# VH-VL binders against ADP-ribosylation factor GTPase-activating protein AGD1 (AGD1): the designs that were tried, part 40

Target 1, 225 residues: ADP-ribosylation factor GTPase-activating protein AGD1 (AGD1), of Arabidopsis thaliana (Mouse-ear cress) (q9fit8r1to225)
Amino acid sequence: MHFAKLDDSPMFRQQMQSMEESAELLRLRCLRFYKGCRKYTEGLGEGYDADIGFVNALESFGGGHNDPVCVAFGGPVMTKFTIALREIGTYKEVLRSQVEHMLSDRLLQFVNGDVHEVKEARKRFDKATITYDQAREKYLSLRKSTRLDVAATIEEDLHSARTTFEQARFHLVSALSNAESKKRFEFLEAVSGTMDAHLRFFKQGYELLHQMEPFINQVLAYAHQ
Key: E = the ipSAE of ESMFold2; O = the ipSAE of OpenDDE; V2 = 0.75 times the mean of E and O plus 0.25 times the DockQ between their complexes.

## First folded at step 17 (VH-VL; framework fv_recaticimab)

Design r125 (from r107 with heavy chain D54S W101S Y102S; at its last look DockQ between E and O 0.01; V2 from the best seeds 0.00; counts 0 for: pae E 17.4 > 2, placed apart)
Fold by OpenDDE, look of step 17:
Structure r125 (fold): chain C 225 residues (1-225), chain A 122 residues (1-122), chain B 112 residues (1-112)
Amino acid sequence: as target 1 above (225 residues)
Amino acid sequence: QVQLVQSGAEVKKPGASVKVSCKASGYKFTDYYMHWVRQAPGQGLEWMGYINPSSGGTNYHQNFKDRVTMTRDTSISTAYMELSRLRSDDTAVYYCARVPSSYDSHGWFDPWGQGTTVTVSS
Amino acid sequence: DIVMSQSPSSLSASVGDRVTITCKSSQSVLYSYNNKNYLAWYQQKPGKSPKLLIYWASTRESGVPDRFSGSGSGTDFTLTISSLQPEDFATYYCQQYYNYWTFGQGTKLEIK
């Protein structure tokens, strides 16, 4: 939402509140999604460990020994396979890292950074509003009989309070605008990047295993003899 | 008594500028926002903008943003509205009006000046 | 911009009549913070400046006769003259000051 008009009107204030509410809702969604992402990346890590375990087991069985028995059931091909699987494991780790960096970290930054700034700016704005209102009230309560020095002090206070109020308002608007901008573009980039990371993962794995296809076929042919 | 007294009628040619004054009395000039509204003959009221007399801050309607300048002289409690590049459709009565809420830009208008007739004719 | 629509554009009435003018805003002018309607009514006589009648939709300005009353909330507002007097023949305008300032097109009240 582009603030087309920045005058301190009831409508403007209402719009700010609406934006804040939207930001809060998005914060909650981001937190939930973040938890899901963490679980996913943890699973990727565990999966990697399991993959290595499998590779080790396979190597122990037939790929790691010059045992005639192992050679008879395709030991050399198994060795190639275990090497390939280890390489694929590295791709999985890259994917995990990319999800963490491109998605999880960004979600957290939005929650703990951008939305947090909105909340802090709101607090400052509210405080400044109260102070400004009080200063204004004091000023308006001045009588003609009021001492000039007292009146001057009250006027100065009002001026200061007004300035602070305006600054606080500006900061809140800026924070809201920033959060809104990220809503539109940051998450799209993060999600699209994550999708691309997954595509690359599967493509790399496929290409690597595809190179083994002739060997697999050879072994299969032998087994069916 | 709170009063707003505006300058006299003006006749201008197209392309010229006009500056209307509004002198305030009966209240502290810097405490209240001053607005300008115009009314074409036989037409409704159109808000032009406002000035905060204390700070000199202004807010103009988009339709006038590039042609209107609002100023004030606090020493004589007078607000000014200058409209440049006048057109025939700028022919109207121009009013200054106070918002009676101290240090608040938003509110109703009370009182109004008596109006200044500006006629733009070739 | 908030558009203000008045109805009717013109009205003929006689002295002593009850007159009702309506004003509709394109969006609500009720501010939730203070629960006030940012709406005013003005009277304008020919060759004169507008005069404030009602503010906050229903508060009558000091010096305004009690025959004038404002009502409504949100988007629908009404100005009522309970018993029309000779001096009441004029043009009436509603105004919102919720988001900037916009006026209705006016309602001209004429003698029947």
Scores: ipSAE 0.375, ipTM 0.733, lowest interface PAE 1.7, mean pLDDT 92
Fold by ESMFold2, look of step 17:
Structure r125 (fold): chain C 225 residues (1-225), chain A 122 residues (1-122), chain B 112 residues (1-112)
Amino acid sequence: as target 1 above (225 residues)
Amino acid sequence: QVQLVQSGAEVKKPGASVKVSCKASGYKFTDYYMHWVRQAPGQGLEWMGYINPSSGGTNYHQNFKDRVTMTRDTSISTAYMELSRLRSDDTAVYYCARVPSSYDSHGWFDPWGQGTTVTVSS
Amino acid sequence: DIVMSQSPSSLSASVGDRVTITCKSSQSVLYSYNNKNYLAWYQQKPGKSPKLLIYWASTRESGVPDRFSGSGSGTDFTLTISSLQPEDFATYYCQQYYNYWTFGQGTKLEIK
């Protein structure tokens, strides 16, 4: 629905107030979502560090040179596993960075950018409303005995104040409409991009592990001897 | 024109800290990981760590983990490396370098910054 | 850490010579599942930052002359300059990016 087709009525002002309340509630939900995304990506980063540490410990435990523990772990095939675990860690780091870019950054931009514009437009509208109300009260105070040049000035002031009010109202409606449009499109794109990043991550992991299946079977067969 | 421009040379006393800046231009700063590498006089290259400019997440080489801090300011496309508790053997040229694959910490370095000479002397 | 060893540490050559620099890693840097060697070569002239020559062991960076070539796999790698030019006198470094980032100690190529 278009905001610009509404008249200036109690119903119209009630709808603008309702849209502003909705925008503030959306800001709070986006902030919570951002914090959830931040925790998720921080967890992926910590997981990456842990993956590297785990692989390093496993390699050190293997010892290297004719070590009986290294033979017990299947030797050269275990080296392929530690290499693969490092690469999976790299994929996890790429996923972390993509989720931050596609979702977390966009959520923060909406919270700090678009809602700020709505608040500034509301301030200008409130000021214009006060000026218009004052000009209207002066006009309503006119008497038939009032000098014609004073009455004309008051009428000109009223016209100017009404024009400024209508302009400020249009800008507020435009800012609210812009924020609502971004809600429909940009967040859907951000969430879809995040899902695509996960798809790529699991596809890379699957392709890697699928190619390792013969080596997995070699180690299992060796362990059963 | 992809470019990394570093802050000027610094002279420090042992025990002090140094903070080197690296300003990026010609590409989207937050899409590419930034690494730091140093080179002592007449010596080879030593990797120190990286930062993700988007998140601020870091990974440091074990030899520097206790003394190095890498940060960035995305509003001016600038990465920072701070090395504390300086010793005479920290005298080196310090480089920033980018991994040219977007959103990937893993890779070779291109481009490099011009280097920042840090001298630590008694 | 994966240790990178270059040979020789320095060498002298004349313009027009064929030059070979070797680099050996303490562990394989071949990721067998994508069949890529995670190895790069850099050129560094005095007072300047390193310049990328080769990545993936054998892929030449844009703008690098055809006389530079990289070869090898696994643990043993070679940088070859087929016909040495005056501007090629520099220090050359190999670098692995398989597990963290480590560099060879460098090979200084000097005018004979």
Scores: ipSAE 0.000, ipTM 0.433, lowest interface PAE 17.4, mean pLDDT 84
ESMFold2 (binder alone), look of step 17: mean pLDDT 94; pTM 0.951

## First folded at step 18 (VH-VL; framework fv_recaticimab)

Design r126 (from r107 with light chain N99D; at its last look DockQ between E and O 0.34; V2 from the best seeds 0.52)
Fold by ESMFold2, look of step 19:
Structure r126 (fold): chain C 225 residues (1-225), chain A 122 residues (1-122), chain B 112 residues (1-112)
Amino acid sequence: as target 1 above (225 residues)
Amino acid sequence: QVQLVQSGAEVKKPGASVKVSCKASGYKFTDYYMHWVRQAPGQGLEWMGYINPDSGGTNYHQNFKDRVTMTRDTSISTAYMELSRLRSDDTAVYYCARVPWYYDSHGWFDPWGQGTTVTVSS
Amino acid sequence: DIVMSQSPSSLSASVGDRVTITCKSSQSVLYSYNNKNYLAWYQQKPGKSPKLLIYWASTRESGVPDRFSGSGSGTDFTLTISSLQPEDFATYYCQQYYDYWTFGQGTKLEIK
């Protein structure tokens, strides 16, 4: 991300335009990606709700320590299984939240925040440029014979227009620099982070069930009696 | 009236340095960029660089970047151009010129100084 | 750098003649956002510094006679002197200020 020259010039303004066009193209791609991510995280949430429903049904089927079905399946066994299944559901909700915050929210903030700020900064810059050019034209035409009060007003307007122009230019540069920084690195980080979140999710689930494997095998052997 | 008055002619030997002054009058010195342009005998005009008298910021043509230094003294409204390691092909008339487009380096030149002849000979 | 090419390099004309001088740039000097051509014309008499005639391709500087006019856009520009006067015999330069600052090689206008 490199503005080779920060001085205002036709070449500098062309560089800004090129960066604005690149940001708009990426915004459209991010919007489509966001829609896919949103649907995915909604599906994880619905899946979590279904998991809880399944566990509740399994608990109800198993009943208490005096329930005939609980006796047939071994009541403490059902409790261990339902506890494990609830924990796996919790891991899924953590995954949903991580994908939402690491990827979905960042995509939306880029589309609605960062690119929007570039467009607003461009509008302010264009307006300030017109005002500044007009003030510079009046200042160019000043002569020593110009009335002192008219000259003072023209000079005051020029100073004000210059201040506004430089502020608008700085803000546009800053908005473009921010958008370019996100384009280069933050989306790679976000996508990689969601892959890591999936890795941790499957590791947690595997470790939980692996710890239970001897118990599962013991119960299966008992069930063959 | 707007006026740029330059220092007098100089005769130098190869390897020496020259510093040309350009005193501005009739306008706010810090409101306008100052450029330097040279003209070899019988030749056209060659842009050398500019200074923003307000900030002191400079921009030099690549051909001069390693040998030229442009400075100013705002207390006496004077710009300076120093060219070092002079060669015989640096023999030229050196002009200062103002950009009358307020606080913008990209503009036309008005007025020009009267020119300073620098002769570099062995 | 943007190269500025002037034609002709020299010409002879009589007082009262109409003269045109052309200037071509290697790249457009029209900035689309403000619709200005970053081009100026200068007159230089022997032993004197250049004098501004025209800026923004077609705007006459204050005090420049109406017989001087500039036209063109983008890469092709023309300086026209409608009725030569004795004081108009000089060398004329075009200059771009779009990207750096470069001058044409000059056009020497002489008495025929």
Scores: ipSAE 0.539, ipTM 0.821, lowest interface PAE 1.9, mean pLDDT 88
Fold by OpenDDE, look of step 19:
Structure r126 (fold): chain C 225 residues (1-225), chain A 122 residues (1-122), chain B 112 residues (1-112)
Amino acid sequence: as target 1 above (225 residues)
Amino acid sequence: QVQLVQSGAEVKKPGASVKVSCKASGYKFTDYYMHWVRQAPGQGLEWMGYINPDSGGTNYHQNFKDRVTMTRDTSISTAYMELSRLRSDDTAVYYCARVPWYYDSHGWFDPWGQGTTVTVSS
Amino acid sequence: DIVMSQSPSSLSASVGDRVTITCKSSQSVLYSYNNKNYLAWYQQKPGKSPKLLIYWASTRESGVPDRFSGSGSGTDFTLTISSLQPEDFATYYCQQYYDYWTFGQGTKLEIK
């Protein structure tokens, strides 16, 4: 729990408000970042399509495995290349999916889930506060001459209002703590995971193409004869 | 009449523990938080912590968190404050005081107990 | 912690005098929600427990003489005794209950 002090004091309430404001600011940042992420993943998808288009064009240029012209200028190597590019395309799709799942979805969940819960909890807390304040005022207005049954009812109402208030307070604190926890750990995991996904993407692509290096060199050497 | 009556004076050695009692009367015991405040000789007032007699929940000042224990017995409307590992600078008058529960731990103290003198000397 | 500073630490006065004690908090103890100052004043006589005089900065406790009044808001507060009586010679403390509970160092009012 983030709160060091849990007493319902004006200071405590101010701290809650401060945390809510911080959460709201983070919400806005998350929304902006989410939009960027969506654009990126869309671009990856479009890029994948373009890559496939390129591969198809290259294969068409090669004329197939039995085209003498293609064979004469390195057809087999080109085929290896197109196969490799297609496989790299699959890596790109994996990257897209990972970014969407590890980052975009988490950002959206924070905005529409965690921060939303804070806002809803605040509404409940505010309502409960008003009710509790009213009940307290009524109780404090009791006179010695007040009928015992009336006094008892007012007291019971006060206790009930307090219970509701405390529950609402608890939920708000919990929601705030959850949001704060997400801030500290969830985003770190999301970002680091995204970084790792990119690293893997480029590593896999590199390794795949690196295996072709001897063949590429061979073709290059031939071309320069 | 609302009254808080505390236990008698204590003399303790350094390293010992002291337990002070505060018996409440004239009101519903569970309707008020019970706070403890001490006052060293010739010095000001220092808040130590409080207990919710209804739930038994406690909140201690950081300076006493590891040495103070507040408890209550609702059956006899009595609150207890135990301070352990006593030092000479713990010599003080210790007071209990109540705060209404409906002010949610942010109210004033009224009334106060008569105070309990605790003397720590070798 | 909110630090409460009283002034003066001690003063001498005569019966019938107007006496003013000031208390300053390190931060505001005014709560915007209810517009109340979370400040109390206590009187303590030698060998006795503190007695509540004023709460919410300006509300006099029942049974407290009219000559006692509290004023101020935010960080600056004042306790005034309009006409000092023999029984008023004591130590006075301000207290905030905005963030936990802290007291001023006290003001000892002595007979001149």
Scores: ipSAE 0.611, ipTM 0.815, lowest interface PAE 1.0, mean pLDDT 93
ESMFold2, look of step 18: ipSAE 0.242; ipTM 0.624
ESMFold2 (binder alone), look of step 18: mean pLDDT 94; pTM 0.949
OpenDDE, look of step 18: ipSAE 0.553; ipTM 0.794
ESMFold2 (binder alone), look of step 19: mean pLDDT 94; pTM 0.948

Design r127 (from r116 with heavy chain G57D; at its last look DockQ between E and O 0.01; V2 from the best seeds 0.00; counts 0 for: pae E 21.5 > 2, placed apart)
Fold by OpenDDE, look of step 20:
Structure r127 (fold): chain C 225 residues (1-225), chain A 122 residues (1-122), chain B 112 residues (1-112)
Amino acid sequence: as target 1 above (225 residues)
Amino acid sequence: QVQLVQSGAEVKKPGASVKVSCKASGYKFTDYYMHWVRQAPGQGLEWMGYINPDSGDTNYHQNFKDRVTMTRDTSISTAYMELSRLRSDDTAVYYCARVPWYYDSHGWFDPWGQGTTVTVSS
Amino acid sequence: DIVMSQSPSSLSASVGDRVTITCKSSQSVLFSYNNKNYLAWYQQKPGKSPKLLIYWASTRESGVPDRFSGSGSGTDFTLTISSLQPEDFATYYCQQYYNYWTFGQGTKLEIK
């Protein structure tokens, strides 16, 4: 929705209200989605911690490089595995960070920034409207017998109120237009970026583990002797 | 006294352009929106658009958006309406009318100009 | 666009008669914010420009005789001439200015 003209009319005001309602609905959806994103990133963080814990436990189990148990388990190969697993854990952390910055932070910015700006602009517009209406009523109540200096003051006040009103209207429309623009493009980019982050996560993990495949086979062959 | 005085009658050929003037007096020209309305013979009234004489901003009805141009000269308190690519159905009386500025483009017309007859004939 | 429909399109009456003209809008022209109806009535005599009679549906313009009155709200409006005078024979138009500007088709009041 785009404002072709900024003429103040009942229909214009209705359009603004409609856009504001739309923005509010989107705000609510963003909050719900944000909650889901937070839960996901928290899970990834916990998963990362668990991954590191597992690697540490495995390293501890194998002991040092000169530990007989480590040697019995194929020492150098086991070290490769622990290094690889630790690296995979880091991929998970990267994914967590990317989801947080590319999606969660953007959702929050929309709610606390863009939509908030619309609400603040509305308050200013409402206040300016009341002031302008009052000034207009005073102007219209002028009589032919009214002193010229009084009439001039009332007229000046009306013009001043009009200017403030127009500025407030402009800001509200600008805020609404900004929110609408983000609605169309920003979230799509955020979601697509998030999907790309997931693809990268699995690709990196797969490639790394694929490099370990010969060593896995080596150890398995040894174990079956 | 507030009054709007329009230019004289025009006779044009199809495809030509016509420019009608409306001179305002008795009030501050830049404070009020100037609207244009036409009336075909024996027909009703059709709103064409308006201009804000202060800013020069215009708003045209969709039916005229591609053919009408509204301008003003603040130095002589005169508004102009130019209609291009004239056709026979553009034959009408064209009126300028003032809308109170303090109602921000959603007011009534008062006063009206005396009207300008534009005849389009081959 | 808001469509304005007047009835009747024409009527004949005599001097002294009570005359009523109705105007219906395709949507409400009542603005809830200020509780005002964005409707005007105009009188047009042959060869003359329209003259404002009523604005805000019921407010009479200065200089307009008391016999003219406007009523109605939302989508249904009425212009009433309580006692028709010889100078009142003309065409009358309703107009909405709620969303842009549109006019009724007009009501021609003729002498009987």
Scores: ipSAE 0.635, ipTM 0.828, lowest interface PAE 0.9, mean pLDDT 93
Fold by ESMFold2, look of step 18:
Structure r127 (fold): chain C 225 residues (1-225), chain A 122 residues (1-122), chain B 112 residues (1-112)
Amino acid sequence: as target 1 above (225 residues)
Amino acid sequence: QVQLVQSGAEVKKPGASVKVSCKASGYKFTDYYMHWVRQAPGQGLEWMGYINPDSGDTNYHQNFKDRVTMTRDTSISTAYMELSRLRSDDTAVYYCARVPWYYDSHGWFDPWGQGTTVTVSS
Amino acid sequence: DIVMSQSPSSLSASVGDRVTITCKSSQSVLFSYNNKNYLAWYQQKPGKSPKLLIYWASTRESGVPDRFSGSGSGTDFTLTISSLQPEDFATYYCQQYYNYWTFGQGTKLEIK
């Protein structure tokens, strides 16, 4: 969000505090969402492991040239079935990886990176504010009778404290703006990308099995005699 | 001695403009915000706006925003307030006032200029 | 705008009296971050510009006599003159600088 006025004031400070509170509330919601995403991707990983186990069991069941089961499945047909089932498993692993990269990692980056940077920027700003206020108090207290070297030191400290304060202020504004920008744009893109990943997963699965349909029908027709 | 010395009294007709000057001395002019405040005869004090003499940035009270212009000339440490489309109810003493809190618009006023009487009459 | 209400609008007192003037803001002028009340008191004599007495609600400006004191926090503020002197007959204004700059309507302190 664009700060309408960037000079320091109680109103500006309240605006920053409001944005910090909003970022903390969003962090808590992101933690809940991240937990759900982790559980979902772990489930996909466990499903992939189960897929591999199923295919291995089917392949082991069919073996040898003298086995009645091997004759019933036929070499090329059995090979096609086990290869196809492994490919479906790899599509699931791709989906798991895509959801993790597009959504889970972004949620974690927001929580551990972006909100953390807001908190660190706030700490630096608070320290710089104390130093600046102290320097301004000293400058307010200057008299014409103050020694020239003491007055020069007070003025130098004031300029240094102002520079550090303004740097810390703009760093905090930047951290808050970044967190707000991620709220508006990055999460929309991430959720949309996750939906596209699901579309691609089901499309690949459908196309694979559709190509297999003649062989499936052959085996079903043979099994009916 | 920190001082703010304003221009002399003005008599204007309704619809005219007035430009009041405020000459600062005894401090670094660009270190401190300058405000303008007016006082109608027998009335209280009314804040009009401020200027940052360093940047030239201004902020005007809503009641004056479309009629007031605040400027400065840093080479002569002088702030200006111009009020246009004058009405009879603009008759007042106009003060400049410095915020002595370094580089902060939000502060108390010290010192004040001596005031400039502006009379608007037909 | 934060509205500043002073009480009383006018009072009469004698030299040596204790005088109390109150100022109430429509919103708090205490900034919790720095624990400062953004409030000042001014004295204005006829034909003169206002003179700063007190800032941050209770800090006396240099050269202001000890008989002037400011107190209060948040929305309720008091200027006290502990022993009135002849030079103290004037109009007194409170002013907030928390959000914009607004003044109380003034309290005219007159000779009894």
Scores: ipSAE 0.621, ipTM 0.847, lowest interface PAE 1.4, mean pLDDT 89
ESMFold2 (binder alone), look of step 18: mean pLDDT 94; pTM 0.948
OpenDDE, look of step 18: ipSAE 0.533; ipTM 0.779
ESMFold2, look of step 19: ipSAE 0.516; ipTM 0.793
ESMFold2 (binder alone), look of step 19: mean pLDDT 93; pTM 0.943
OpenDDE, look of step 19: ipSAE 0.603; ipTM 0.808
ESMFold2, look of step 20: ipSAE 0.000; ipTM 0.428
ESMFold2 (binder alone), look of step 20: mean pLDDT 94; pTM 0.951

